# VHH binders against o26223: the designs that were tried, part 168

Target 1, 191 residues: o26223
Amino acid sequence: MKLLWTSQHIKVTVHIDGKVSKMDVLEAIKTRRSIRKYQDREVPEELIDKILDAAMCGPSAVDERPWHFIVVRNREMLEKIPEVHPYGAMVKDAPVAIIVCCDSSLEKIPGFWVQDCSIASQNILLAAHSLGLGAVWTGVYPLEDRVEGIRRLFSIPEHVIPFSVIPLGYPAENPGTRDLFDPDRIHLEKW

## First folded at step 9 (VHH)

Design y56 (framework vhh_7nfr_2)
Fold by OpenDDE, second read of step 10:
Structure y56 (fold): chain B 191 residues (1-191), chain A 124 residues (1-124)
Amino acid sequence: as target 1 above (191 residues)
Amino acid sequence: QVQLQESGGGLVQPGGSLRLSCAASGFTFSEYWMSWVRQAPGEGREWVSSISYSGGYTEYADSVKGRFTIARDNVKNTLYLLMDSLKSDDTAVYYCAKHIYSGFPETQDAFDIWGQGTQVTVSS
């Protein structure tokens, strides 16, 4: 498909014939930044599917896989999230958000669900970035007010714990790269 | 001053190969996606290829897929386009373009800096 950019409104329908090249994993990790500004552009469902697929590929304690995901595209709902999440202001500007939740009934070992959902959340961020999207992890758990706020807003059952809200979109900012390597945090054999 | 400067264009026979270079200056090259865009005479600009920060992600137009390779050297602040199996239809001015943001460019407004272009002519 000829991506002809005519001067005016040519929506380059990138028919990515099936093989979306993915970032190298180290590139994705090293270059990922929290993105809090988004373009006025919808995120294709296909990309969300890929992101969710990635979210479910992480390890979990004894393979308990306690995670659930709420995909939110409704503008009204997106706009309401900041009301219960003080640091979620950017969510209202995102075309889509993923709420990562834990079903406590799926826990095999108590407490490891936090790690499990963290891994899922991080995978969402990395996958999004690798696909040319921007995202940010906004923490919900363990702050009770946020947990309850999100719970009520989305009618989440009591046994399900909202963990994070991750707005996603095509980035409208470039925070740049950073080097976070700290050799002082590395200990050999002993502390 | 932010600048992109293309080089490497020329006249080549069908089936031939060229390597284009784009020298970047005035900005942190490694912090931006880069693209090649071409414009044939009488035609609009056509996206050719894009590359992510360190080159781990690349995309190609269908018309050049399998024939062209985009690459970058962040130490040299240089973008490359390796063009193999060139066809007459590849004849165009090739532009290097800097992305404003990460991600696949869908419109021309995805770019804020352009080179002057280099002419590629494929003719027998």
Scores: ipSAE 0.311, ipTM 0.687, lowest interface PAE 1.7, mean pLDDT 90
Fold by ESMFold2-Fast, scan of step 9:
Parts: sequence; structure tokens; C-alpha cells
Structure y56 (fold): chain B 191 residues (1-191), chain A 124 residues (1-124)
Amino acid sequence: as target 1 above (191 residues)
Amino acid sequence: QVQLQESGGGLVQPGGSLRLSCAASGFTFSEYWMSWVRQAPGEGREWVSSISYSGGYTEYADSVKGRFTIARDNVKNTLYLLMDSLKSDDTAVYYCAKHIYSGFPETQDAFDIWGQGTQVTVSS
């Protein structure tokens, strides 16, 4: 038996230590990986504060900044997420998760909150990585059943839309890095 | 009920063509990356092709690039694999597979739902 699951177009390098203490922005972007296995170790509040500060620094259409964040550390609540979100199995094993939400009352132009919350979610992933943590973005919006399920679990008001659930912790896996550059997706001057 | 059901397999001559279909039910098909994976007797699973939830991005194994085309119809909840210029080495059971992740998939090799497979034999 042999397994041939990966495309030769996707190259992976081994990341031996899995720990990142200091790196420049491009290195952080290129080496961030989704982490779904976490150590049984608490994430200090100071690190969560730094991550959320970074999340709020993203650009926002017409400066609407519609994002709100729920920080979940309660084990019983984390364990209920997979009941509502099949993809969220890893969330119950994380020491903490951040739920990125859009307050629709802060939305100035319809639809741009999706970009705003995507930017906030990516900043959370990059900030976590830069601080030596692992995280993964699990999709909530636009899946209506998951949106409503998460809203009910966390008592989120009707005018607020849960966008993503991001578990994070100290990584217990080291997936390595990927080379994803594809020049066929770059068009000069025109299509 | 969550399921994937393949069809369209059969016996063809080398150089021939087949079109495989995979009917999806019990989940929101348009929200997931979908893949085709094949397995020949005595060999492991070989990833063949993947398509993004919108159909805007496709990937192919080097062994089938230029010969196979993956497509999807999100209105009909159906995944397709058009196989041209078939070779004896393409003989395998072809499985339709749903990627585990919704929204933002990070790998094409993690699946939670599989079809029962459809046999493709390239011979005579």
C-alpha cells in the first residue's frame, strides 16, 4: 500500500521546533499554518489582549469597524460547539476560542462587514502565530444553520452575526510550511 | 441522510472517455471543497482532483493533468469528473469525497464523507 494524497504543486518543508519567537511580517504570513492540536496549557490573558488589539487594527470599509469578539475559556461551552458545527471538533480540545462577530447596527454599507470580519480573523491567526501560538479559522458565516447555532449557544443578539470561531493554544503539532506561489494566477496589464 | 453516490464508471478502451458523476445529499454541497480519489487493487488511495466550493479553483494530480476535468453543479448538488485519453493505469475504483472543512479549507487530503465508489476499467 502507498498513499499519494498530495499534489507535487504543493511543497511542504519540515518545521522542526514548531515554535516562533520572533519573525518579520512576510515570514509570519508564509509560515502560519492551521493548528488543530493544542497542549493542555492555559493561554495568558495578556496574549489574548495582544491578539485582539491586532484584530482591531485591520482596515474597515468606511471605517465601520463592525467587529465584536467573544473570548470563550469555559470547557463546557467549548465542548458544545461540535454539536452545532461539525467542523469544530478541535474547538473542544482548545484552551480558548475567539468568536468573531459583526454588529449589523454598526454596518454602514451592506455586505462589507464580511471583508471586515475576514481581515480581523486573519489578523488573529497571524498575531497568534507571531506569539508562538497555534490557531485555526473555522467557518461559521455564511452557513445559516451554524450562524444560528452559534448565536443560540453564546446568547448572541439578533442584530449580531457570528462570523468565525477561532480556537487557539500552544501548538501540539508541527505541520511545516507550504510553498503556494502560483504564477499562473498573476496577469500583467490584462487577463 | 448524508451521502455521496458515484455513477458513470465502466469498461472503456485505451484512449476512450468516461464522465463520472457524484450525487450529494444531506449537507450543503455548495459550502465544501470536493475531491475525486482513486484506488487500484493492491495500492493505496491516490488523490486525483479537487474543486473549490464555488468551482473557481481546481487542482489535479500530475498523472491526470491535461486529461481529466473536474466540475461541479451547485444547483444540482453534483460533482463531475470528465476523463479523456484514458490509459490502462487509470484503472481503479473512483471515490467522491467531501473535504472536512467548510469556508476555508487548508488541505485537500482530509475527508469526512466518502461515496461507495465506481469502477473504471481501461482494457482490451
Scores: ipSAE 0.000, ipTM 0.135, lowest interface PAE 10.7, mean pLDDT 82

Design y57 (framework vhh_7nfr_2)
Fold by ESMFold2-Fast, scan of step 9:
Structure y57 (fold): chain B 191 residues (1-191), chain A 124 residues (1-124)
Amino acid sequence: as target 1 above (191 residues)
Amino acid sequence: QVQLQESGGGLVQPGGSLRLSCAASGFTFSEYWMSWVRQAPGEGREWVSSISYSGGYTDYADSVKGRFTIARDNVKNTLYLLMDSLKSDDTAVYYCAKHIYSGFPETQDAFDIWGQGTQVTVSS
């Protein structure tokens, strides 16, 4: 049988307004910024599918993969998020948001779902950036008021825990560069 | 003094069954993932099966799926491998292994403590 090439065998290429741009992994990691201002443009479903595929490719504790995702495009629903998430004001202005959730019934190691959902959230941010989109991680867990607020808004079952809300869209801002390398945090051989 | 001691190996005919046991001491057995790893003559170590701390999750190498069952008894601090439909290719020394860390992704082959092994020989 002939095997089809998977995304892992294809160079990452992004299409921005008909232009082709290439971003390697290190460039994506170093240049990704939190984006809170979005253009009034739809994000194609195909890009959301690619982002979610990347999110599910992250490692998880003992391969438990407890993540579930809610894709929110409804304007009225997006406008209600800031009412239960004080730092999520920008969500109402985004064309789409992804809610990262943990299905606790899939948890195999207590507590590691937080790491798993963090990895999925970071992959969403990196994938969005590599595709020419901007996004920001707005924290839900472990703040009980936000967890219950988001659960109620999106009819999330009791065994599922909303972890993060990630609005995304085409960026309408370009934050300045950051030099975050700190050699004082690197210890050779011992603390 | 973390210690793992295997037993239950022996000579068996093709198609036969064996039950391996591993007695654990020196650590809180109920908090760690445990695995079985085998080594055939002249070969490297091959991961066979893993079980979560609670027993709620199990995983198996493709070569043994449907034939082997991993189980644990956290009251007795004992790990088991129930081997059915044994083949000549299953001939190996079987080691009980403790995972280095609990809850790390895709780490079924990352171990810090090994037992002394128990020999399984499937006669042709």
Scores: ipSAE 0.000, ipTM 0.104, lowest interface PAE 17.8, mean pLDDT 82

Design y58 (framework vhh_7nfr_2)
Fold by ESMFold2-Fast, scan of step 9:
Structure y58 (fold): chain B 191 residues (1-191), chain A 124 residues (1-124)
Amino acid sequence: as target 1 above (191 residues)
Amino acid sequence: QVQLQESGGGLVQPGGSLRLSCAASGFTFSEYWMSWVRQAPGEGREWVSSISYSGGYTWYADSVKGRFTIARDNVKNTLYLLMDSLKSDDTAVYYCAKHIYSGFPETQDAFDIWGQGTQVTVSS
């Protein structure tokens, strides 16, 4: 490749599509930021498939894996989300959004689906970030008006609970660095 | 001594290519995000590209996406900028910069170590 006219060693560090290595997990966690501004650019289906694969790899209580996902690319539908979600204004400008849902019929232990869907949501954010995309988690559950609004908008049945709406796309902003480490929140042996 | 030294700049024709290098010393290069920042004559500094400490994650300014590739060699403690399809608007002094913390830099204020710069001139 003409583009790789540097030393042989440099080939391992040329990452054109923004992927992170397996040894780079802490970097991915520390550098992920909520992204609310997106380029006018389509996200390939193969990247969505990779993100959803990662979402389903999370741990779940008693291995119940109650999550289902709705992928929304339709501009008219994306533009209606802010009408039922007050903090979802950025969704209308995203090329795609993922709605994380819980199918209550798959629940094996009461109440743990919230943790399961939280894990799936975080995996979506990290996977998107690792693939050069930006995303933001907008909360739906446990706010009853948002749950009902999203359910109605996407024809979600009553036994399925919409948990989060995650718009994603190629970022049009680069938020500043944050240092969130707080040693006062770490207690040795006792409170 | 903590130091960043750029090289590889020069005069090139529009549509041409250049490779910039930045040699780092005096700190653990593999632990820091690195960036390229440029300054055109009479203009402020403009962020061009950033690369994570492992090289696994890269970011580009809209003006250079698809034309420039940032890369690093953590064994040689060297940062690279591979520039293709150069335009007259790419004429600037290019600076290698070390980020203070991990993450995406927004401005030059996010950098604690700067190189001396290397001049790139694109002329017809």
Scores: ipSAE 0.000, ipTM 0.112, lowest interface PAE 19.3, mean pLDDT 81
Fold by OpenDDE, second read of step 10:
Structure y58 (fold): chain B 191 residues (1-191), chain A 124 residues (1-124)
Amino acid sequence: as target 1 above (191 residues)
Amino acid sequence: QVQLQESGGGLVQPGGSLRLSCAASGFTFSEYWMSWVRQAPGEGREWVSSISYSGGYTWYADSVKGRFTIARDNVKNTLYLLMDSLKSDDTAVYYCAKHIYSGFPETQDAFDIWGQGTQVTVSS
């Protein structure tokens, strides 16, 4: 039985027209999906700048803004991340990853940095999606093995806590849309 | 100094095979896409094949698809082109080219470093 490897011609419709389709906020939120497959295509620095700008626009506790971002494009480093992150296999396939970190020295109220960095991470995902990129949130904190792994790999100081690793790239998959609305999760005035 | 140097070209009969090599130096080879481009006498440059960082993605021109195989050894900093079932129309100078960015090279501007080329002649 000759397994005819039907070379599925993935018609990579390279939309040459760099026209960043402007998504409205609701569209971005509703249509965003975790993307774990990426085209072998570079992400322009301009897009990364926009994403990072968005990442820094979220609220933080008493405006503490504890976040730092490591932008990783080095192929060797990207390939090493899966070694310390068991669910970060897709990072090696991404052209770029953003590591969101907290500088604990900037923390004004204990514990809220997790919320702050979460907001920053989500903004990265939404911004990426709105710009035609795919991304996925790979959690680092609060898992100690992942935190320490990323810390060592990137020589992150002790007072800085790696929070998430977010690979980014042009999507090579389309998971489709999903409806996650659940009216049973809505309570009026009381539980 | 950043350099690409092709080798392995020569005279071969139709139906024959050749293996081209491109030695890279002066840059981190594994961090860049690489391509082969050829130029026949009196013709413009023609893209032949591209390969991604680790070789996970390969692209071929329709004219060479199924006959040519692009490969790379990142430990040796070397790019390869295996050419089988060679035809007279494959006669050209073959160039190794370094990508500026990852992805399919749509234009010649996708490359910043070129080798000097190696001559491939397919003739009976």
Scores: ipSAE 0.007, ipTM 0.308, lowest interface PAE 10.3, mean pLDDT 89

Design y59 (framework vhh_7nfr_2)
Fold by ESMFold2-Fast, scan of step 9:
Structure y59 (fold): chain B 191 residues (1-191), chain A 124 residues (1-124)
Amino acid sequence: as target 1 above (191 residues)
Amino acid sequence: QVQLQESGGGLVQPGGSLRLSCAASGFTFSEYWMSWVRQAPGEGREWVSYISYSGGYTYYADSVKGRFTIARDNVKNTLYLLMDSLKSDDTAVYYCAKHIYSGFPETQDAFDIWGQGTQVTVSS
């Protein structure tokens, strides 16, 4: 019998004695959590630019890099997202959201754009976390009603597919870290 | 060695204008976000404005938005605050402040180096 244990205690903090501590890559991966509560603070545009630069640095099938990004700061537009995305209620409270899109005209290998946009979305989450921000991935594709709803709200053309909506801001919650290592999922040489 | 020195303060009438300067030395000025912070007599410090290391991004407190402009000259290692339509409520000592982080701040209030301040008095 093996137990999957989720830790609720903080093992490492980004803020130590009033300073933001520099975290390494493994620490960022292990301590990143979905954040759905945000401070009433604006996120500097320079941080968004750093996050988007990181998003575009992911590997992409045959280097097709089909991703496009919409940055939404307009409060009225953010407030409309929950109307077409039922699990996006937190987006209206975020100071900014990034919509990750696939331009299908850039696709070189059918179907791999989903993996490309997943990688870009994860890089957004990790980059945001490393910069002291909180974010959450809310799914759009492959849910047809969400895809169409987001497309219409943001005037996205038919050849472009909205993939995810990622609200972000300075975190107003700290859910703690998780211990998810499961050796039973590792097979040596063969299944 | 590391120093910020403000200048340009003074007495001005309501509706007037002033240009504050901050000369930076002892660090690579072009790598840091910079802020202006003020303190009125008997009150706490109030953040006024900050500017990115490149000057491409600027932010303002609601109390000064539309009236003040922050700018920088990375060749001269100088930060500026252009103050228009000054009001009696703008009376304060104005401090130049360097953000802790190279390239970007995590918060508008995270400073490690401060200037000595320059007095701005808005009165008839």
Scores: ipSAE 0.000, ipTM 0.115, lowest interface PAE 18.4, mean pLDDT 82
Fold by OpenDDE, second read of step 10:
Structure y59 (fold): chain B 191 residues (1-191), chain A 124 residues (1-124)
Amino acid sequence: as target 1 above (191 residues)
Amino acid sequence: QVQLQESGGGLVQPGGSLRLSCAASGFTFSEYWMSWVRQAPGEGREWVSYISYSGGYTYYADSVKGRFTIARDNVKNTLYLLMDSLKSDDTAVYYCAKHIYSGFPETQDAFDIWGQGTQVTVSS
């Protein structure tokens, strides 16, 4: 069966030239989806810089800012991540991944680093989306096998805890939008 | 003058190997993605493989995956296609093409410069 390239016009909105699509914050939040398929396209360093800048703009407990970021572009390393992360299969197909980590030596209040790194991770996702990229949050912490796997793979020091792996790329899928509003989850004044 | 020139084509038996070359001139070769595209007799053009600026990313059509290897030498301004385990269905004119921009070439419009092509014939 000769798979005729049926031009299914996947309207890949080829965002032409470097024009950073101005997406407002509500639009970014409402339209963001987990993207697990990526185009065969490199992500410019400038976009990664913007994403990392955004990642560091979130609040943290008593301004402890415990986060560190490992930017991974090496194909061999990207291909190894799925070996230690059972739900990280898409990472091998991404042109780049960001590993969010916590330096425990920077923690001022115990336990809040999880919130801090979560905020950083979410900002990465939103920033990526606003820039025309797709990303997905793959959880590492608190699963010990994943934490240790990523730690060993990237020679992460003991006092540094890998938290999430976020592959990024130009999206090769369009999952569509979801309406996730649920009024039953809203309580007025009391439960 | 901007130019791509393919070479290395020929007649080969099934299971044989060929190495194609594409010499680039007239533009900064290292600043562009490059592709191989082939056209069999009576058929349309089929994308075969592409390679990124430094060769960090290589991709292949399913039909050639595991058999073909794309490479480039940016010092020599040359694109290569190593073809192993050739099949009769690989018979085609092979073209090298310059990308206009980085990314997967979705259409022929993704290319602005083409070579003249080199004939590859796989026949017993």
Scores: ipSAE 0.000, ipTM 0.295, lowest interface PAE 12.1, mean pLDDT 89

Design y6 (framework vhh_7nfr_2)
Fold by OpenDDE, second read of step 10:
Structure y6 (fold): chain B 191 residues (1-191), chain A 124 residues (1-124)
Amino acid sequence: as target 1 above (191 residues)
Amino acid sequence: QVQLQESGGGLVQPGGSLRLSCAASGFTFSRYWMSWVRQAPGEGREWVSSISYSGGYTYYADSVKGRFTIARDNVKNTLYLLMDSLKSDDTAVYYCAKHIYSGFPETQDAFDIWGQGTQVTVSS
């Protein structure tokens, strides 16, 4: 029996007051922080789509674009992720997580997929931040126990490698900004 | 065993009030969105209201907005529906439903566990 969801445009007044203030790219980079606490608030699908669009805009080796994305909203699955990821406790509190994966069959040059998926993961973080969301990069690859844990949990094929788990949500913390500029790490012309 | 059990239904006059309860067991109640869905005689199931894990966000069908209030007590593992200004059109079996996913339920597939329902009858 199909729930007659009367298309009443529940104007989910998504207080999209999220004026997606067009955050300057430099501002996004400089002000981004890892967020591990999330509000009791839904993340609209439209925002996830924008984030995934951004994730796919990064460069890849010889344009191989080896990335795949698993979007997880299932509460039980989110709660299981910390069982296989010891530093993924915050995932259980997030309304959604994105798992970034590599399809090795798409790889053209061996080893560059790590860079490709890293770029995709970072773009997810930056896009999320620019949209008023908080996120954190929880590393999966290259730790074998985490890779295998996530693989089994989500029935990921052998030729596909889980790379990162990124929980997302409206932030329930404000860790502030950091100045990470270190001129001692800059070398001119030679070491 | 995962279970939802509704209570609080009954016969009321138009303009009256009822408070429905749904007792949850067998799962971590506070980790799931919850909804009320109703079914009138001869009609399909109609979404009524939803509430987030901690109650920070609530949603209502237009037909009940301003009259009904969804709430939850995560200590007691109980979902509530306060129904004021009841109308004859509110007559239905009211079901408590557990969400699979976080967020607004767009389809019936959003739910995996249902209660048995409680009858609400509004009649003069």
Scores: ipSAE 0.013, ipTM 0.278, lowest interface PAE 8.7, mean pLDDT 89
Fold by ESMFold2-Fast, scan of step 9:
Structure y6 (fold): chain B 191 residues (1-191), chain A 124 residues (1-124)
Amino acid sequence: as target 1 above (191 residues)
Amino acid sequence: QVQLQESGGGLVQPGGSLRLSCAASGFTFSRYWMSWVRQAPGEGREWVSSISYSGGYTYYADSVKGRFTIARDNVKNTLYLLMDSLKSDDTAVYYCAKHIYSGFPETQDAFDIWGQGTQVTVSS
């Protein structure tokens, strides 16, 4: 992870009260939407670092935290993703994408890395939304052709499994929120 | 226990240099942003500099830009402030401060742990 921001552009002062997010957690969850159209604007490295910090704050089985992340900004590499991922066409138009990976050498409980990487992926989506960015989860695992294609494209070693590709950018679309609450799916005490 | 211990302060003439150190213990130093904050006699606290957990981001107050350098050694759990071209108005007690949150914090100026301070006096 190479950081590009310097002190030349940022001033900090000591405050008694910290800055609080204007979007609360429940609002972020309810208003997050998949975003597939992006402005022609670069995403600052600082925001990517904040998103990755949030990704790593997720719970994991026996605290194994098997996740690794590849940050892709290279236009030629982004343009090759749709060749190995049929539903990743929007990635070529994004200024950046994050590939969520599992390092199987860090796995303590077989199979739970899928849940761990799902949690990390969701945290990326929520963090991006809270920072004014748009993102979408494009699935890689468990589709073997996509796993192999992404592995080859990004020189991912055999013990590491690419899980998802998440393009991010400033949104160029504004889909409305959905009303998804269904009380018929809630059972009290028993089925 | 969580502790920050500053050292390296002292008396120096204008134009001189000093190197402050802050030894950290009781927490995973490499996961936290760290800062230097100073307080001159009769004045409030003034933020001086901050460094990210990896050392990749550094921030400086306008009053010290080009003269001070913040650095860290995550193997030794030590934070540094290298001060060059010292001025009489740099005279203050310098505090090492740990940021509240690990990783990349929402703000770079929220602290939960402070050192005891080290006195820097710049005079002829």
Scores: ipSAE 0.000, ipTM 0.243, lowest interface PAE 12.5, mean pLDDT 85

Design y60 (framework vhh_7nfr_2)
Fold by ESMFold2-Fast, scan of step 9:
Structure y60 (fold): chain B 191 residues (1-191), chain A 124 residues (1-124)
Amino acid sequence: as target 1 above (191 residues)
Amino acid sequence: QVQLQESGGGLVQPGGSLRLSCAASGFTFSEYWMSWVRQAPGEGREWVSDISYSGGYTYYADSVKGRFTIARDNVKNTLYLLMDSLKSDDTAVYYCAKHIYSGFPETQDAFDIWGQGTQVTVSS
């Protein structure tokens, strides 16, 4: 089952700038959209702190919590990200970006840091949405040239792996929501 | 009028070389990552190579790494693919494609503009 897209069927979510939206978890999950257009308006540090607190609350394999975060507000640095990341063009227009990193020295079980950092990235997206902000996940790992480009650009040491770059800001676009439930992908008892 | 026009294909012997060109118009070429994608007879599309808007970063499919070189000239709005040590398995229609500036999930198939293609045949 999927929703037919027409102008009459587009559902938009109105967010209050910089204030907590009163939505439950399911509503937040269903209405979050990738936002690539941002207002020319600073995001307060308090909201970034709340987003990063939420990022660190995700489950991790054997509680290894390998994540580190770089908060980038410097315009010149943001403008350099698209040079090393083809899908990061919107980052230059964002007031802030968060780089999610794995500190491999904190890794307790090989390979699960990818899942850990994916969870942290998704929590950033949901927390931003719940706070009236928009964000988009741009992938870095496992693309070796992007990993090394971001590492070089932000002086990231060899034992730390940049995982994702997430620009965020007050949204300057309101994309529709989607009904993505597809019962054909649910198999009872066997494939 | 956004267009991509490929040229430089043809018949070549195994072990030979070809240089493909793609002329871009109707958009600001220097602001976009560009790709080469190929399609062999009876097969689906296979990504070959990516190049950053500045030309400073390139990616290659494992099947062509070390044999092909992607390049661009932002003054001439032209994308190139230099193909060395050609094999019969490289026989395909080669397309240039413009990347969409999009977020996760990323795919090497995320293109909004395609050229018409140029045929490369590697045969004795």
Scores: ipSAE 0.000, ipTM 0.187, lowest interface PAE 13.6, mean pLDDT 83

